# Designs tried in a protein design chat: VHH binders against q84jc2. Part 333

Target 1, 232 residues: q84jc2
Amino acid sequence: MSKMRNLVEEKFLEFYESWVIQLELYLHQLLIAHNNNTMSETELRHLISKLTTHHKAYYTAKWAAIREDVLAFFGSVWLNPLENACSWLTGWKPSMVFRMVDRLRKSRVVLVEAQVKKLEELRVKTKFDEQKIEREMERYQVAMADRKMVELARLGCHVGGESVMVVEAAVRGLSMGLEKMVKAADCVRLKTLKGILDILTPPQCVEFLAAAATFQVQLRRWGNRRHYVTHS
Below, E stands for the ipSAE of ESMFold2; O stands for the ipSAE of OpenDDE; V2 stands for 0.75 times the mean of E and O plus 0.25 times the DockQ between their complexes.

## First folded at step 21 (VHH)

Design pi2 (framework vhh_8fcz_2; at its last look DockQ between E and O 0.93; V2 from the best seeds 0.86)
Fold by OpenDDE, look of step 21:
Structure pi2 (fold): chain B 232 residues (1-232), chain A 125 residues (1-125)
Amino acid sequence: as target 1 above (232 residues)
Amino acid sequence: QVQLVESGGGLVQPGGSLRLSCAASGFTFSTYFMNWVRQPPGKGLEWVSGITSDESYTTYADSVEGRFTIIRDNDKKMVYLQMTSLKTEDTAVYYCARSPDEVQAIWEEGYFDYEGQGTQVTVSS
């Protein structure tokens, strides 16, 4: 039996499919800019701005959607299993992008000492924020198994009015917490991304964004091939 | 009419503490990102701190990180700034400011569309 999708899932699926298509177009532009070195700094900054605007649009849409149903994002039907497996609190793990920056350093990109220092500071801060969110997330998850829920579990599975109400209340409570955690995680993502872009030069930003977009697009492609998932 | 009214400012010695309050009215407070900004004497406006509409995330300028705490109460339509370990360089008029776009507020520090009249904070020995 196929999984039924709720309205939030359907709407966000459509949004995300379109968003990914646009991301691929920007990726193409980033790659061109990176490979031919013909663009001026102003042009590069403009391209960077387009990408950052695109990413901000994603979170704007996401935050609107999670207000309606945050649980939809913990089983994101718009993602394949591989993408979901790589997700941390419904998105990319902020600290992961520093691996991409490290890759840049191992390539032709030369970072000055001041940049390296700032990146390290940002990395430390990002890690700290991640851990803080994880601890809070754990608290909400554990709280789901409250006294009433445990008691219901002990009594066995039954469909009764009272039991349903208890479960629904518990789910609502969890959902409220999850929404905050997801939003917090997204804030860390945004801060991390902005932080990196503020440290890098425009050419370096282009390379970084190209690498990030490539990773995202390829991960989707790999996952789709592996699991026979079709995304338009 | 949108209103943000700051209070709690005053004279304090270095190392001291002060708690600022901002009372909001005239808009749906719980949907806005809220900020504290300050203007030191003879200087421009400086972003200090921000908090998401649902209190999911708080952020601070490096200059105040670890010393200041931003809190909000959506039921009371209040935002607070607890300041500790105050320094002379913290002397400024402090303003409460709202941000209509939370994503942009997180991305760009100091993004807001309305600010209050401010409250004076003076840190001096």
Scores: ipSAE 0.902, ipTM 0.957, lowest interface PAE 0.5, mean pLDDT 92
Fold by ESMFold2, look of step 21:
Structure pi2 (fold): chain B 232 residues (1-232), chain A 125 residues (1-125)
Amino acid sequence: as target 1 above (232 residues)
Amino acid sequence: QVQLVESGGGLVQPGGSLRLSCAASGFTFSTYFMNWVRQPPGKGLEWVSGITSDESYTTYADSVEGRFTIIRDNDKKMVYLQMTSLKTEDTAVYYCARSPDEVQAIWEEGYFDYEGQGTQVTVSS
């Protein structure tokens, strides 16, 4: 009976904590593969497949959860405040992942010209998709603000079953619109990740996935450490 | 029984336009990712385009992006492919196809479990 969060939040928190633990285990395997020059292409592709399967499982669980309560993913209880502050539409911003690719390219990873050309094409396409979503989100926010103001004026005129029903419809409309935008953003994330992995060679994929997992784990560790120090 | 029925194919000149239709029945259409795939003469299947169940995201093969538009109408259980700036290379049998898992469908182009009988599109002068 005593609940700190709704059931969707509690279930996804439990899922996410397990998911991050498994990501850390995969990160150890990625780091071993990164430092081991004797691993075969088949072995590397198998490890990469484990990582991509793990990421797809996250989105499968997320899309099931947002169907029930998309609002849980805005200011998520399973993320620390730093993780939430770094989110763009409930996750990492697709275009920013190319900064990680650029950093790897400038220090460790050597890309042939064909790969560079394909990565630049993907970067442009990713940014275009992001901008389309951002424009739709802006239009949605304006439309919802206008609808909210009209409904607040109506509430001032009468209160009752119909007023409650109008508010409930507005909340449902907000949730449905947000669900679509979150799903669109996740599709761009999935397409961007897949696109990068298709362009890179298996050893380069391992380096990229290791860097991405490291960043995610470090963001969580930094945010938890600061939260503990500041609030305890 | 799952049924996908394509129509709207035909003969068209290069640079022309054509709109394909796909009528769906026998399954909960509004929960499925939907695709268009095509088979050029003497070749295997080539994925063309896909759209999420809620229309939140559309995706296209590089060869058709900017020229083709996928559209769905969940109330009518219809999928459409609006084709413009057609080229002779677009000649193929076009199939409507459904995907059982939307995450996998976004991740892996050409992931589907059922396709219709197809409609012939011929682009020639």
Scores: ipSAE 0.782, ipTM 0.899, lowest interface PAE 0.6, mean pLDDT 86
ESMFold2 (binder alone), look of step 21: mean pLDDT 80; pTM 0.829
OpenDDE, second read of step 21: ipSAE 0.894; ipTM 0.955

Design pi3 (framework vhh_8fcz_2; at its last look DockQ between E and O 0.94; V2 from the best seeds 0.86)
Fold by ESMFold2, look of step 21:
Structure pi3 (fold): chain B 232 residues (1-232), chain A 125 residues (1-125)
Amino acid sequence: as target 1 above (232 residues)
Amino acid sequence: QVQLVESGGGLVQPGGSLRLSCAASGFTFSTYFMNWVRQPPGKGLEWVSGITSDSGYTTYADSVEGRFTIIRDNDKKMVYLQMTSLKTEDTAVYYCARSPDEVQAIWEEGYFDYEGQGTQVTVSS
């Protein structure tokens, strides 16, 4: 069991390291396109397509990995996965991306009235979907707490093979529910990203994707600093 | 052989309800994103609704949201479309459709590789 979890985690972390390195290369291209205004609209759309393909590849790999072992994505923090609902299911909260959009509105990027209206509609939809997932997670958290208490009581009465089987069944039930919620959260992330890119013009998409890539690179750097500090 | 067989269509008055069914065979149904699409008279296909393989996420065209509900039963290899508050503009041939990649299906509405023969829904007085 332990060997299987280590292999899944190791394989995905290897993928993710390569994925972020490639994202950094795309970020360089995005910054050139944003700052120098040297690319045609066709070239900008091609660059945007590379970024969206890269993001879709992340989720394809993630969903394959969580099907094998969703708990590998929670590490030691998984001991309290439902208690950390505000950290939002193995990723950034979908509505957080609108903070980047808001900053772009107050900078050099000018949004026309029609874009602002569509972005606000999308923001409301994204928030609504987030709240639905949060409510489902809350109900699942309560159900799992009740089940854990019952199973732990039974474990105290039944020392042996039956107790192991009961614990294994509870873990499988937790994993199945958690996998479903993580995928639902990722669907909201994908839909929100697509919606934003559909509303923005190609130059605006480049600036938005550059901001998002910068954030993701900094998140990896922060995580690596923690790892290096704990390993040094 | 991939097969998708729709049923449950018929004639209904505006404001009425109807439930469409789709029986799937010839592929691992439980791993595929599933869709309903429709073809109104004299028009091309338009996407109606989709559901992830685990039912964790559903999505709808603006024109049907709040009125239609997509559900699936992986044990029976069935997908359904519960239609309520039907309007004359809902008149169409309705097709069940399979998406070959779930991430891409979420990203791009109307992304599918197989559809059935369809079932006729007619909303008229």
Scores: ipSAE 0.776, ipTM 0.904, lowest interface PAE 0.6, mean pLDDT 81
Fold by OpenDDE, look of step 21:
Structure pi3 (fold): chain B 232 residues (1-232), chain A 125 residues (1-125)
Amino acid sequence: as target 1 above (232 residues)
Amino acid sequence: QVQLVESGGGLVQPGGSLRLSCAASGFTFSTYFMNWVRQPPGKGLEWVSGITSDSGYTTYADSVEGRFTIIRDNDKKMVYLQMTSLKTEDTAVYYCARSPDEVQAIWEEGYFDYEGQGTQVTVSS
């Protein structure tokens, strides 16, 4: 069955497609920088800054979009099923990136003890924040079975004039709560990313960002290939 | 005209508690990330805490984590800072500050475009 996209979905789909294209370009630059030890620290920092700006732009756009329709992000049509399956509260799970860092450590990346300690502290904090959000989400989900939602369920497909108002009120209430939670999750994502980048050296940051971008791009490619998703 | 007016400062003994208030006016309060910052004597401005426009996320400097709590009321256009277990090093002028870009405010601590006149907090035995 074909799903009709709403305006928010369409707009964000367009944005995201462009955003991913740009991400791929940056990934290419990151890989070059990683493989060629010819770039200065200043150049590396500049490249890192471009990537971080790019990521911040994503959340800026996202937060604008979720103000309009947060529900669009709980069935993100711009993502394939594999990407969606890997999503936690409409994005990547913050604690996941530490696994990437761990993999870097097992490779050619040498972290000093001070970095390892800071990363561990950050990981603990990130996990705590995730759990806090999850608890709130659970509470919210249980609370969704309130009078308005019960009424919505009872109305079903037989929605008359007065019923429409009830449905709209219920949806608004739900959306407000979800928006709050999604934004909170995004804040944890941003803090986690910033935290990691603050701990790593510029060369390490480049490698980390390259790994993260590669994972994101490959996940998209794998999912698209598997499910024949058309993005455009 | 944008206004942020802090209150609630005073003299308190170490281990004591204070609650600061900030009254906002002249802008769409509910769309801004709000911060508390402080300036200790003879030192520069230090970021203390921040809260998203929807109160869904709060963040704190390491020096105050676990002791301070930031709260906001969008209906009243108020931001609060509950301070507990106060230390002598918490002595400072405390300012309320707004951040127009929430993403940037989360990314960089202390990103804001306007701050109030401040309220003095003195922790001394």
Scores: ipSAE 0.889, ipTM 0.950, lowest interface PAE 0.5, mean pLDDT 92
ESMFold2 (binder alone), look of step 21: mean pLDDT 81; pTM 0.842
OpenDDE, second read of step 21: ipSAE 0.880; ipTM 0.944

Design pi4 (framework vhh_8fcz_2; at its last fold request DockQ between E and O 0.89; V2 from the best seeds 0.86)
Fold by ESMFold2, fold request of step 23:
Structure pi4 (fold): chain B 232 residues (1-232), chain A 125 residues (1-125)
Amino acid sequence: as target 1 above (232 residues)
Amino acid sequence: QVQLVESGGGLVQPGGSLRLSCAASGFTFSTYFMNWVRQPPGKGLEWVSGITTDSSYTTYADSVEGRFTIIRDNDKKMVYLQMTSLKTEDTAVYYCARSPDEVQAIWEEGYFDYEGQGTQVTVSS
């Protein structure tokens, strides 16, 4: 049991460390593209494609890992405490990404009225989907308290093989419910990211992806710096 | 070897309801993202709806959201499309389709590698 949790955490830690390093390399390329007026639209689209492929690869790896141990993604060993504190169902909160778009709009990115309308529609849809998942989490917690935990408490008084089987069934049920909610949240993340990139022009996509990668890298660095300063 | 067999189509009046069924065989159904796509008269295929392998997430084209519901039953290897408040614009041949990569299927609507022969839905009179 503990061996499988260690294996999943160990493997995903290695994957995630490598994934973040590659994200930092792509960030450098995005910043160069921002300042390089000689890049064609085709070249910008290729860079954007590399970023989207990189993000899709993250979810491919994550969904494989949560099938083995979804609990590893709550309080993850590959994230610092600040990163974990900012997580909503094992990742960035979909509705919050629009604050980044709003900040870019105020300072650098000029959006036409059609883009603004589409972004607001996407924001509303994203919040709606996010709220659906939050309600499902609440129903899940209530259902567990009302049925399976009561049965576990009764059977826990009877030591034996039957009690082990009931406990194992309850743990599997918990993991399946959490896995589904995490996956639903990730689907909202993927749809939201795709939706934003579809609305923006290629230069605007480069600006957005650079801002998003910068935020993620800075959150990681700031959390690590504070951790090292307070402990060393 | 792979088969997707759609059924349940027919003639229905505007405002009516239909439930389409898709029976899957010849592959590991539970590992595939499943879709409904449709072909309106004289037009190409358009994506209608999709559902993840575990039913954790469903997604719909804007034109059908709120009116259609996609459902899957992995034990029976079935996909359904519950259609309500039907409009004449919903007239089409409806196809069941599978997608081998869930992340890509969520990312890009209409990503699939196989579809059935379809079932005709006609909303008229």
Scores: ipSAE 0.794, ipTM 0.910, lowest interface PAE 0.6, mean pLDDT 86
Fold by OpenDDE, fold request of step 23:
Structure pi4 (fold): chain B 232 residues (1-232), chain A 125 residues (1-125)
Amino acid sequence: as target 1 above (232 residues)
Amino acid sequence: QVQLVESGGGLVQPGGSLRLSCAASGFTFSTYFMNWVRQPPGKGLEWVSGITTDSSYTTYADSVEGRFTIIRDNDKKMVYLQMTSLKTEDTAVYYCARSPDEVQAIWEEGYFDYEGQGTQVTVSS
C-alpha cells in the first residue's frame, strides 16, 4: 500500500475503504439478527436485501473501474498481502463460499435433503465455470509471451520507437482479455451467491452471510496486523 | 424509439435446429445486457438466456443449457439465439429483452425493461 497509485487505484481505494466500513456495519446487524429469533421473516429479508444490494454496488463500481484500467486490479493496492494471496481473478473464489455453507451444515442449522442436493448441483456448476475461466485466462497470459515480446525481452528493456508499439499492443491485447475474464469471474461470483441465497431460508441466509462477512473482515484484520508487525 | 425486432421463428420437428435473431435500435445497444425469454402456450413468461454487454459471460436456464447458445454483435446491434436439439416443450413465443443494469441482470433472471413483439417457435412432429 506504500507504492505510487494511479487515479483508478486511488479512486477505488477510497471506495473500497468506505465499502468495507459499511460491510462491517452490516455484519454487526447480521450477527444481531442471527442471535435474535424474534425478528420476522420480513425483517430478515429486508436485511438480506441490504447486504445483497451492498455487494451488487461493489461490482457496479468494479466493472466501471476495470473498463478504465483492469491491470489496477491485479495489484489491488486496496488489499493487504494476505487478502491478495487469497484472491482469485481479483476477488473471492466462487467455490470457496461453499465452505461457509458447510459451516451451516455442521452447526445447529438443519438443511433438508432438497437443499443439500441443490447446493451440490450449484457447487458442481460453479467449479465448472471456474475452470472454464481459468483456461481462458491462461490463454491470454501465455499469449503475452509471443515471438515479438520474447525477442524484445532478449534484447533488453530499452523500449522505444517500434518496441514501444509492440509492447503497447501486447498489453492492450492482454488487458482486453483480462477485463473479460475478470467480469466473467464476477458473474460467476454473483450467480453463485444468488444461487446459495435462493436455496437457503431467510434465517439460513443471515447465518451464511454473517459467516462470509466475518471471514472477509477477519482476513483483512489478520493481514493488516501482519503488515504492521513485519513493516513497523 | 426503442425497438427490438425478433425473427427466425418457425415450425420445426423435434431434434431440429433454429436460429433466432433480434435487431435492436433506438438505444445504446452495447450498454445493455441482452436476454431471450419465452412464453409457452398457456404459461407465463420464462427466462431463457442472457449475455453480458461485452459477451464475457453467457447464462442459460437449466431447461436449455447445452442446447441453446446466445451470441451478440454490438457493431450490428444484434443478438442471436442458436437453438439445437429442440423439444416439443420449447414451443413458445420467443422475445428479445434488454436489461439496463448488467449487475442486476446477472443477479436476477428476467430483469428487463423492454421486450420485442416476439417470434413464434413451434416444435412438432
Scores: ipSAE 0.909, ipTM 0.958, lowest interface PAE 0.4, mean pLDDT 93
ESMFold2, look of step 21: ipSAE 0.780; ipTM 0.914
ESMFold2 (binder alone), look of step 21: mean pLDDT 81; pTM 0.831
OpenDDE, look of step 21: ipSAE 0.902; ipTM 0.958
OpenDDE, second read of step 21: ipSAE 0.895; ipTM 0.956
ESMFold2, fold request of step 23: ipSAE 0.790, 0.790; ipTM 0.907, 0.908
ESMFold2 (binder alone), fold request of step 23: mean pLDDT 81, 81, 82; pTM 0.836, 0.828, 0.842
OpenDDE, fold request of step 23: ipSAE 0.898, 0.909; ipTM 0.957, 0.959

Design pi5 (framework vhh_8fcz_2; at its last look DockQ between E and O 0.93; V2 from the best seeds 0.85)
Fold by ESMFold2, look of step 21:
Structure pi5 (fold): chain B 232 residues (1-232), chain A 125 residues (1-125)
Amino acid sequence: as target 1 above (232 residues)
Amino acid sequence: QVQLVESGGGLVQPGGSLRLSCAASGFTFSTYFMNWVRQPPGKGLEWVSGITYDSSYTTYADSVEGRFTIIRDNDKKMVYLQMTSLKTEDTAVYYCARSPDEVQAIWEEGYFDYEGQGTQVTVSS
């Protein structure tokens, strides 16, 4: 019966495909706003709000899905192999986003000294939180490996049906711990994104959001090309 | 009926410690992001700390980070604020508050829809 997707995977695949199509539409609007400066501050703030609402909707859907099956988010069926290979705890690595901030510092829109200071403070906080999660992940993986070894050793004393229940309990324990780790990582992502947008002006926010969306779209397009290129 | 009942406030010296408690009832506690907020004398509400429903993530205002720890117990429907190295600036009425949307609560400090009646913390000069 090999290669069945469970219901969580199928449901989230449908969500994600729709979500990324909408992200691409917003990217088009961001690029227009970035390149021709015809929009008022109010219009820019509306566009920024649409993007932040779109990102928050992603996490709302994701957190509902991981309560049912967090393992679906490790090697996700809705991502290509390149996207999966670049994931850190089921998403973009928080410290990576500051590469996009560095691109802003070299753009036409100059950052004021106060913004630069706040961004460096945020970078340090983000890195600290990232490292804390990595340490907790290590501790959790060691503890789960030890607990799983103990449960598997005890399995040698169980009769068939009881052995199945022990394995199922171990998998439940693993899933609960991984759910917490994924959610913690997502919280750092949300805090980092919010922090950056609070420091930047509306035109700078548009440029940043455009850079972030471009990277995500390009990673998806590049990864997909390995399967559909018909020429060398 | 939603109820949040704070306790554990009191008078402490600078450098001292105090543990606040909040008992929750009348709602599905285990699905809510929980916060501590405070109101210093003559000032508005100030967000202090928050914790996700599963304790996967905690977050703190800069002024209290490293000194305060938020903890929750979903079985007992309790949230706590362990305060150490208290300063006179920490004098306030402390409120326990709930947030119905965890994504929004992480996104926006001080996002909540209900708070209790508060408990007084006084750090003497």
Scores: ipSAE 0.768, ipTM 0.897, lowest interface PAE 0.7, mean pLDDT 86
Fold by OpenDDE, look of step 21:
Structure pi5 (fold): chain B 232 residues (1-232), chain A 125 residues (1-125)
Amino acid sequence: as target 1 above (232 residues)
Amino acid sequence: QVQLVESGGGLVQPGGSLRLSCAASGFTFSTYFMNWVRQPPGKGLEWVSGITYDSSYTTYADSVEGRFTIIRDNDKKMVYLQMTSLKTEDTAVYYCARSPDEVQAIWEEGYFDYEGQGTQVTVSS
């Protein structure tokens, strides 16, 4: 049976496909900048700004969409199974990006002690925030076994009008909580990303953003090859 | 007309507590990110705290983290700042400010398009 997509899924799918295409273009620019030492700091900052604006646009669109249907993002149809498997609360795990920074340190990137210290502080903060969200999510998950959700499960076998109303009410209640969790997670993502970029120099930012974009694009490509996924 | 009216300021000793209130009117309060900012004597505005429209996320400046708590009530169109363990360096005029873009408000601390008249907070022995 083919899965039917709702309107939110369809719209966001279209948005995301376009967004990824633009990301690939920016990735190309980042790679050029990284390999070309002729770009001025001003030029690098401008490129960084374009990327950050692009990422902010994603969350702007996402937050608008989750207000309509947050459940669409739990099982995102615009992502392949590999991308979904790597998702934490409908997005990338904030603490994961520090692994990318660590990798940069092992490469050509030389971080001064002050940067290392700040990054570590940020890492600790990020992990703390993640755990806080996870605890809250756990509360919601446990609460899902309440009367409404039990009723939802029970009535799932029936198609009566009253049953539909109960189901809808239960879904709305759940969605409200999930929306808050997703937004909270996204805020941690934004803060983490901004925090890293504030610590790094412009050249380092370019390298970091290139690595992050590469990972995202390659993950999508790998997933698509492994599990044939056709996106419009 | 957009209005933000702060209250609750006053004189307090170091280590004391104070609760600021901000009453919003003239706009759809529940769709805005809300902030507290402050202006110390002889200094510019500095961002203090922010809260998403649905209270899904709160954030604080490092200088106040763990001491201040921002809360909002969308039904009452109120935003609050509970301040504890106050320090002399917390002395400032405190302003309530709205942000029309939550993403930008999260990204850039201090992004807002309107602020109130402010309330004076003085921490002194």
Scores: ipSAE 0.888, ipTM 0.950, lowest interface PAE 0.5, mean pLDDT 92
ESMFold2 (binder alone), look of step 21: mean pLDDT 80; pTM 0.831
OpenDDE, second read of step 21: ipSAE 0.886; ipTM 0.949

